# VHH binders against FAS1 domain-containing protein YDR262W: the designs that were tried, part 5

Target 1, 246 residues: FAS1 domain-containing protein YDR262W, of Saccharomyces cerevisiae (q12331)
Amino acid sequence: KNVVNLITFKDSNGKLHKRLAPEEIPPRLHNSQVNSYPLGYKGMRDFSRPAVNLDDILGTQQRKQQEFLAELSPLSLESKLSLVNEVQIFASYVRNDVETYNKVSDPNEDLIIIAPTNRAVSQLTLKPWQFPNNIDKLESDGATEKELDTAIQENISKFVRSHIVVYNDDKNSYKKVSPGCTLLQSIDFTESKKSDSETGGDILLKKEGEVYYVASSRDEKFHAVESIENGSNGVILMVDFTLVGP

## First folded at step 14 (VHH; from u6 with T100K S103W)

Design v1
Fold by ESMFold2, look of step 15:
Structure v1 (fold): chain B 246 residues (1-246), chain A 121 residues (1-121)
Amino acid sequence: as target 1 above (246 residues)
Amino acid sequence: QLQLVESGGGLVQPGGSLRLSCAASGFTFDDYAMAWVRQPHGKGLEYIATISGSGDSTYYRDSVKGRFTISRDNAKNTLYLQMNSLKPEDTAMYYCAVDKRYWSRSKLDHKGQGTQVTVSS
């Protein structure tokens, strides 16, 4: 239908303008009203993009309730995280990590957030700022306050990024293991890769019956998703455990 | 109202043992990791041991590892610290605390009144 103007900033014949010299191609946005709502200015989502569908990711086709809920809920995942009282500790960590917070707020992202509940965090023997960098040992080794703050920030960012998946249609962020079971790559996994040729993932998602389950790929101990919140730029899967721990 | 009451402190000789107890009330005990924190005279607070809400996982500062054992009984809302092979350097006021250090290394807003442990000749 719109033949999607993919190649350059203006033309209907996409690839032909890809070859033009940038300096002599004006943006040519004179006082004309270009119907540019697909461009997403002012924080609006591109309406042509489909909502995240967990059944598509899992390779099942049983239900599209998630698409329906996303269409009825215009709120971003940032807004949804702020409203779900049971995950407010995790939400505060997300806000502390600027790069991740920007993705959660971006209407042009599609994210899967596996959000540990307040209980899941509160019961941890070590809090997310204490691992994997051993803060107690750094203190005893004479680390400065600046060095400690840096290590703490790295710990919190790694914890947050281990719970968030950037989903996209090109399939770089997940790999179907079997029908109804998919291996996902968290942001932390993708940032920790030695090369782009590495395959695998750190998160397992599966569906059995009407219930979704999540596990770390390291232990494969599946936990039921307690609730699903659909937002305009993805979904939040609330769980009563953390994907990484001490 | 959250309440934590420590007991079991006292005077003990080097090499001796003590068992501290902490009775907890006013909150959902097993939703939280718990900690033992000590304050030597004239010094700051030191978190020496923590235990997960379920009791399945523990952490110890190196200076007490192998000598102290933290445990909890969620049916009794009670936290314990078994202290063996006590040294003079273990002399301190001991507090139990709800570990709410989500952002702060030194937060101690949820502690009891403490129980004194003195290790001397």
Scores: ipSAE 0.731, ipTM 0.899, lowest interface PAE 0.9, mean pLDDT 80
Fold by ESMFold2 at other seeds, look of step 15:
Structure v1 (fold): chain B 246 residues (1-246), chain A 121 residues (1-121)
Amino acid sequence: as target 1 above (246 residues)
Amino acid sequence: QLQLVESGGGLVQPGGSLRLSCAASGFTFDDYAMAWVRQPHGKGLEYIATISGSGDSTYYRDSVKGRFTISRDNAKNTLYLQMNSLKPEDTAMYYCAVDKRYWSRSKLDHKGQGTQVTVSS
């Protein structure tokens, strides 16, 4: 018997879709010994969980259109990053940070990735491996090759994690400042703080008209989001600016 | 077709000054940070100064900080290095480069032919 069961579901805009029944997609066997392999399997996304909705984050009225587009996006953010030519330098940094790469690949995470363009990275007087740890000084002070590699890895990971927000639809990952303007916490922000910093943030997201804007403490100015890529586990906001710099 | 042409090198006495220029063409100049790189005879390449694409930020190696000034004119697609208080150890071939060191082990791909600076009595 080779018959595949299909079930019908209705999206947020009332359109009917079909998919494979969940019982025909078996979970992967996980073992602590197997955890030595590069990537484990995270399971299927819970389809009852709402997708990331920028209008909900901002308190604006575009919810239904964005929600529908997210439900039509079968590719993970990991796959989307690999395909967007304009952010390939940043994508390579994400792949270098195993913890972050695992989140980007996880179907049950919801992420907002604020991806700097290749131009934004190429503009930098120091590249992400050179700050905040001063690699030139470490070399001059006689640091070992292992010490340099560790400092470089820390620099790249901090850069990546400053551009990625873990979103959930409770009060932990963001704070609405005003209609159309919301304060977000990057992964780097949350890792630098404990539970006593729940109301703070390091990234502002704003919508004016049909355009989204992002600001950080680097220059404290809003930069337009040039494009949005929707994935199964979140969204990518492309900006021509890096949120942290030398 | 990316082209970088350095000029302004020469022979100068210790304590003297030189200004290097680099004419750039074949790419969008202000998209990229630019660097001056030098190679003393028989030694490896040394990045001595970098400047952001907009020109608003600079970085200097300690050995030249306070003596050298990097600048750019994006309207003319030109990079500059003002070199003051020159020392014999500054003697090297000087290259203009597009700073594409996105990884610590990135190779230098985009540099000019260089201009020689010789500091001697």
Scores: ipSAE 0.711, ipTM 0.895, lowest interface PAE 0.9, mean pLDDT 82
Fold by ESMFold2, fold request of step 15:
Structure v1 (fold): chain B 246 residues (1-246), chain A 121 residues (1-121)
Amino acid sequence: as target 1 above (246 residues)
Amino acid sequence: QLQLVESGGGLVQPGGSLRLSCAASGFTFDDYAMAWVRQPHGKGLEYIATISGSGDSTYYRDSVKGRFTISRDNAKNTLYLQMNSLKPEDTAMYYCAVDKRYWSRSKLDHKGQGTQVTVSS
């Protein structure tokens, strides 16, 4: 019933935009931590939780104190994804999957995001909206626009969820196969489990020397991690390949 | 400036063969999957074949599978389409395209001028 006040402003090119009036924008929880919200508000991380550390996941040497302090400072993974130009196609797919995007924005999650570069996606013969549901076949079979949109959304969500690991919710999802090599479960793997007792995984993480590598557990073809972005609720590993494809 | 120049079209009899070529310049060819797209007169665009940036993977629409072969030569920045067992239904304008369909409603913004293929008795 109540309307939200919008104000119009003009940018430097003369284009008109609308935004919420400042008094109607909620305070940023990270910055204010306001107690007026209902129980269960977001914006606070439990600081008894350690930051995600790849050496700990791999069972390798203790971290230096300087590395530990750096991990306590970073922005959220939502912020980090928005800033890394080389993964903006993947980031757009993440934003399209509301459930996953909410996890990326949640300060009380601990995520490992294996983010394919724009080049990795551009290489694909079919883009993530086209598989594993065969969109060409659905069109030729006379699927409605709604049926196509649902199948496309399922394809994008499966692609996104195959590249993201939640380690803080599944204490049995990580299996060290040797020092420096660990088997992980993506969100997609976890959602596709035959039972809660299933302990396999779909992603291998390995460290050799100072370089981290990632592979699908199916083919075990390791690719070097090109860069690492640490966030307050996890880590982004940038790779020049996709973990699933057509 | 991105350029795609198709060639190799023409008039052929049913059952005949043609080889289309596409010269690419102005972008990093190996970074992108490439596609052949056709448009029959008065009809919409149809993506018929794609090939990965490396050339290791291909995809074909059912209507051309087994008859057409997409390939690329990354050293020459050139895309090819070998068309065998041609049918009158294959009559169309054929375009070379950079496959930037990251979303289902993406526009075809990166194509050449096209080359006409006409299959008639």
Scores: ipSAE 0.738, ipTM 0.905, lowest interface PAE 0.8, mean pLDDT 81
Fold by ESMFold2 at other seeds, fold request of step 15:
Structure v1 (fold): chain B 246 residues (1-246), chain A 121 residues (1-121)
Amino acid sequence: as target 1 above (246 residues)
Amino acid sequence: QLQLVESGGGLVQPGGSLRLSCAASGFTFDDYAMAWVRQPHGKGLEYIATISGSGDSTYYRDSVKGRFTISRDNAKNTLYLQMNSLKPEDTAMYYCAVDKRYWSRSKLDHKGQGTQVTVSS
């Protein structure tokens, strides 16, 4: 008898939605422990560093309430990801990528996380561990368990890193294309590009009115940001799509 | 309560065709990718086709690619599998499933009761 619990949540318009409870997600805590500092503590943020400000990145006028809340947030993005039920699948992938998890936990990083919702992941025809390396083909070609685990890890890391931007104070990592529209570079983009930026970035961030929108630079299909979570070391933009897919 | 009901199986000759259907209820159908999974008698489960929540993207295992077509009608909460050029090795129980394989070792626990497909002369 397969009884499955439903989760009810409210979107930004107040509508109630039902969906399947997340499946049991295997913890990768051991890998995170290996790459964590012995104490697991990164200290306090440098008080002189300003909070990540989306309106500065976009070149638009800031709302005082938004800046004030960001300035007062004591929780890291790691803590924020752990608290947001709507992105728990993505959060589990972040924990699996130790290098990225360390950045998300680091109080002296400045990150923009484009966090796909559980729905955004659940609707994908292939899940993030299955692409871009074709795991079915590797298995049929006789890949060893170690080779499969490595390919799966690469897939998950690439997915996670395609959704996270490191804010660079010197602004070489992003380009304002117009007032209210900026081209950003994900971690994956910066690790994959040759020397200069031949494309300029892989993520578009736009503000129209009081609503933020995100698109892949490949298709330029903008999706509204459903919510924003401010943390001590950056911001989380929750979206109902993935920036990369099968 | 989640329910998946498969139908359309039966006995067919090699080279023949069948169309399987799966009626879904008790969850938001288009939020999830769906899959067809088969189990030949005495053998393990095989995911043979998946389709995205919107229906715009599909994936097929090599053993059925070019012969089987997965589709969905989100207005009717129904999943389909068109099977052409059927072979004796396609003989199996066929299950409709919600694809919740978020990790490589995820368990299959959201499937229907299955429909038998037998390919024999």
Scores: ipSAE 0.731, ipTM 0.904, lowest interface PAE 0.8, mean pLDDT 82
Fold by ESMFold2 at other seeds, fold request of step 15:
Structure v1 (fold): chain B 246 residues (1-246), chain A 121 residues (1-121)
Amino acid sequence: as target 1 above (246 residues)
Amino acid sequence: QLQLVESGGGLVQPGGSLRLSCAASGFTFDDYAMAWVRQPHGKGLEYIATISGSGDSTYYRDSVKGRFTISRDNAKNTLYLQMNSLKPEDTAMYYCAVDKRYWSRSKLDHKGQGTQVTVSS
């Protein structure tokens, strides 16, 4: 019936891909937009940009099935995070941090969210609002309600931002440690690093066989990714541990 | 369906010891951090100790650190509080709780009926 326009683009490895032309995709102002976004393509993802692909980040072979599934995922990571029951506690923390929520909702961002399960959070001796600022000590030292609320918000924001990676397509944002193992920078790491030329990171991602693994760079204790949710502006890797803790 | 039953309270002299127990059922015990919470008569609730789901990590409020020891036996679904060097100010109702304080102002909804500890000469 109607002719569908496809456009061709190259990924960072030089491989050609095809996408629907942006004008073939109706705008989704009702579900994924904030009211302040202008009409047109600013409120929609620029489809000349490829979807986030973990194999590109790891330097492993890109699979056609993985790329196809990513392009079939019209929901933003904000929508996906709200629908995945297994990470509802983490999702609630993301919604509490306006800056992070805006990134997760933004169709022109590319994110990797390493989402701890409800179990991973529930078993912590201190919950994310209690560390690294010691809230009990601040309270006993006579901190005002405003000072406590600020420290709590900093704790929650640091926890959230330690689990989210913004994909920047440049070498300095990611450091390949070995074939199939890459050092990533969380938002929290990026906001704390000494200079833009710093190439370190706080998150290790590797693939062995068909399974992805995540570790903190501090302990290098790898945990298997339990499941992957693809969204329009990135991926969610569900894990049964937290990258930062008390 | 979730049940927490505290036991082991009683009357003890200052300097004495007690061991509290909490039998848990109706939920996956080792998925959750657990807490001991106390309430002195006519006063608010105080979280005094927490322990991770695995039992590998603990946290103590300064008022009890060094005197109280929280532990758990995940094979028996049981939480413990060893209370040493008891003081009159430790007199309170003691509750076992599932630590669901995901927010700083979360209500305490998952606790037992409590066991009374009275430290008096």
Scores: ipSAE 0.740, ipTM 0.902, lowest interface PAE 0.9, mean pLDDT 81

Design v1
Fold by ESMFold2 at other seeds, fold request of step 15:
Structure v1 (fold): chain B 246 residues (1-246), chain A 121 residues (1-121)
Amino acid sequence: as target 1 above (246 residues)
Amino acid sequence: QLQLVESGGGLVQPGGSLRLSCAASGFTFDDYAMAWVRQPHGKGLEYIATISGSGDSTYYRDSVKGRFTISRDNAKNTLYLQMNSLKPEDTAMYYCAVDKRYWSRSKLDHKGQGTQVTVSS
């Protein structure tokens, strides 16, 4: 009898989910450890579709009985973003964009979040609310407070959406460029493209040895992924740079 | 404790030049973009120049672009502002600041005591 235990948990919005019990979920990776699988789908497949052994259930159930009252190990990406201290500035921007926040907390999504560190944001000559709409110029040209607030929100949303990839079964969601190097489309790229037939992307992801690297397709300046956080609906790749800037 | 100390201000004639310096301590200097902010007497604060943590990129308000140059020396934890072709409207208190404006309504609470620049014929 291959019975998989389900439990109910409440996400950060108070929404209830039914997910695998903690004993059904493989141990999470360390923050600095990278998986030899390609990032995204295969990693989630290992976490989301476990094979159950009855002896493991009985053994882990006995220890997991006390842990059943604790929070689940593979949390949503929304929960993971809230827990990773080093990306709290970016996380605050994500929470401010309702459509993106809904995707990040949606258990049916499969996302890759390339999360800039607080240091990466702090180094910018202009902060994400200041570009690409030039807020200084709008203000000096006499823009109303409502016009400024709209432009600022557009700037923040574009910044957030440039760092998140929806890895669903989309014909144009990714394209292998070379062995170990893949071209990805951010949400912003997808929303900005001129036609549904448009190919290409704005993010490069590659693996060399045991380390993953990310670059903008515009400059191809690769940066090492500092750590990986696996969540119930995708992965977070922490990077010490931003994919878009002033 | 975070410390920012501005220097180099003074009285100059229109068309003259000044070089402002800011000594920084008590934090990891190259983690942050830095800014020069000025306040004319009885008026609000104006961010006039910013420089990235690495020093590789800069931004200027139109009123100073081409006349002022922001720079930094991360080995010395020092920020600079070279001010050329000074005009009477450049008269203000000039502050060195850590640019922590992550939101549009962020307060400026990481600045020095300021250095006065007065441009008068």
Scores: ipSAE 0.727, ipTM 0.897, lowest interface PAE 0.9, mean pLDDT 78
Fold by ESMFold2, look of step 14:
Structure v1 (fold): chain B 246 residues (1-246), chain A 121 residues (1-121)
Amino acid sequence: as target 1 above (246 residues)
Amino acid sequence: QLQLVESGGGLVQPGGSLRLSCAASGFTFDDYAMAWVRQPHGKGLEYIATISGSGDSTYYRDSVKGRFTISRDNAKNTLYLQMNSLKPEDTAMYYCAVDKRYWSRSKLDHKGQGTQVTVSS
């Protein structure tokens, strides 16, 4: 029987999803092998993909509340970023990097966004457009406006991509290194790999008690996650520091 | 009401020293990087030094590096600029600013009224 037609009759979020009775849906339907795409699945998440669960990534035994919150998250991370006032500077940088912003909007992605607060950015001695390319030096060396714009865009994109993890089923983007502590690969780490010897990561995620912590793998200085925002295609971890800086 | 009040300017001979101060109020001082910005008469604004909110990191434009030192006292909401080995080309109005240059084309809109530094032989 074609269960997919029940989902496509109306855009009723919880009620229609509730009527599916998941135990009655064949596993192959969850793998998106049903030939029903012409019925208007545009912009809808393939519900065979499990929501990002921090406790699964950490290998902890506190799964139930995180799973419940993820299931109740009808908004994409794109929508969530635009609504969280405390990270609006970072959100503006994300919008500047079109390739990353498209991932944030994509219902078929699963992302972990480690979003620095406005305070974390405001207190930096150099802003994300000023490093690692030294813009003052480029100006003094006679760089054209186009060359400066390119260098600035590279700086902002690198900053944004250092704070975002693409969660993959293949587990290429993370590695559990001890109980309750996991090494993650940011988009920037993945794009910057120079050899197979760089199979580790640049971000540490840890849970102690009921609190999550994040650190750069370079310094291992853990900072508490101040809040967690769940979206339909991932999770936002708000932190009061930046993973990269001048 | 955000307030930044610069002081400590004056007339000095080349090779001399001055210490500028900036009293800040009306905002959470250590949430923000702070900057010293100068404007020579008839010229544009130039950011010459910045310091992180905690005070642990600094940056200097090459023209002042090694001669000027930026510092802050977060308990007193005060920013400082120690200026040594002053040159005639350092003559300018000096402003204290909250560094909100989140984009390269951001306008300077959070500065004090300035303090004049004149280096004359």
Scores: ipSAE 0.762, ipTM 0.913, lowest interface PAE 0.8, mean pLDDT 80
Fold by ESMFold2, fold request of step 15:
Structure v1 (fold): chain B 246 residues (1-246), chain A 121 residues (1-121)
Amino acid sequence: as target 1 above (246 residues)
Amino acid sequence: QLQLVESGGGLVQPGGSLRLSCAASGFTFDDYAMAWVRQPHGKGLEYIATISGSGDSTYYRDSVKGRFTISRDNAKNTLYLQMNSLKPEDTAMYYCAVDKRYWSRSKLDHKGQGTQVTVSS
């Protein structure tokens, strides 16, 4: 059954709009190259790649509605992060980490972003720039301004990369630990492991009923996902806690 | 409007104790970590203690660790600082603040008027 596809988005003035989504960019029939797109080679996602599907990761039933939701939301995760008011502090940290920002903007990535809310960050005793490198101690020990800036950037980058999973269905990037519960690897986990053959992870994802839950693998304290935003290159799971802290 | 009102300062002898209080209003108190910040006369601001929104986690600068205890009562929207074994070097204006230091160079915009603590014989 063919359904009329609508795109809902908020403009810079906060006004909501709905419009018909194009089904396909029509090719030109002239003598010019037919497959050229306005954004060029690297500005467009390979449309044959399936969207990230949380139910496949969990080993639960794949829902046809998830394919429709991916089609409904043509915006990248970079754009989605900029629009979700509840995660603007985390979004600012992502923009500060060039390597991660490039991944979030890349249409050929498949990401799961576990985005802490503004409240989750605001309530922390130390903010992400203050740990795990102890900035107070470095300053008191006479660190130069450059040394402090480097340590601060390392702290922010580690915090951001602990909340983002690069999903790859063809690689062993996750491990199902029980029915409906899967162990995931953050970017920080994969960059820290000793060899490519190491398995395990630092993030647990589960589904009970219609609700998804996330925990750190260290404490296994599951928190409900507050909302889910689908983007063209992945999904954002909004949570009211941080996966790493002081 | 956001309001923070500190109280409990005063003159105390070395080795003495004081308990500072901060009444908070105009915002969702539990959503924010809170801090005590001090400023000795003619010197810069120093964050000496912070406490998480729930009150379950605390942090102290080395200069006050073991002598000062930060706490909060979320039912009363009140932040506390128990100051023991006071030294002349603790003499400063003490401010309670909402800890919005999301970046290392964030300005302190959310503090009270302060309460003076003077440690002298």
Scores: ipSAE 0.766, ipTM 0.915, lowest interface PAE 0.8, mean pLDDT 81

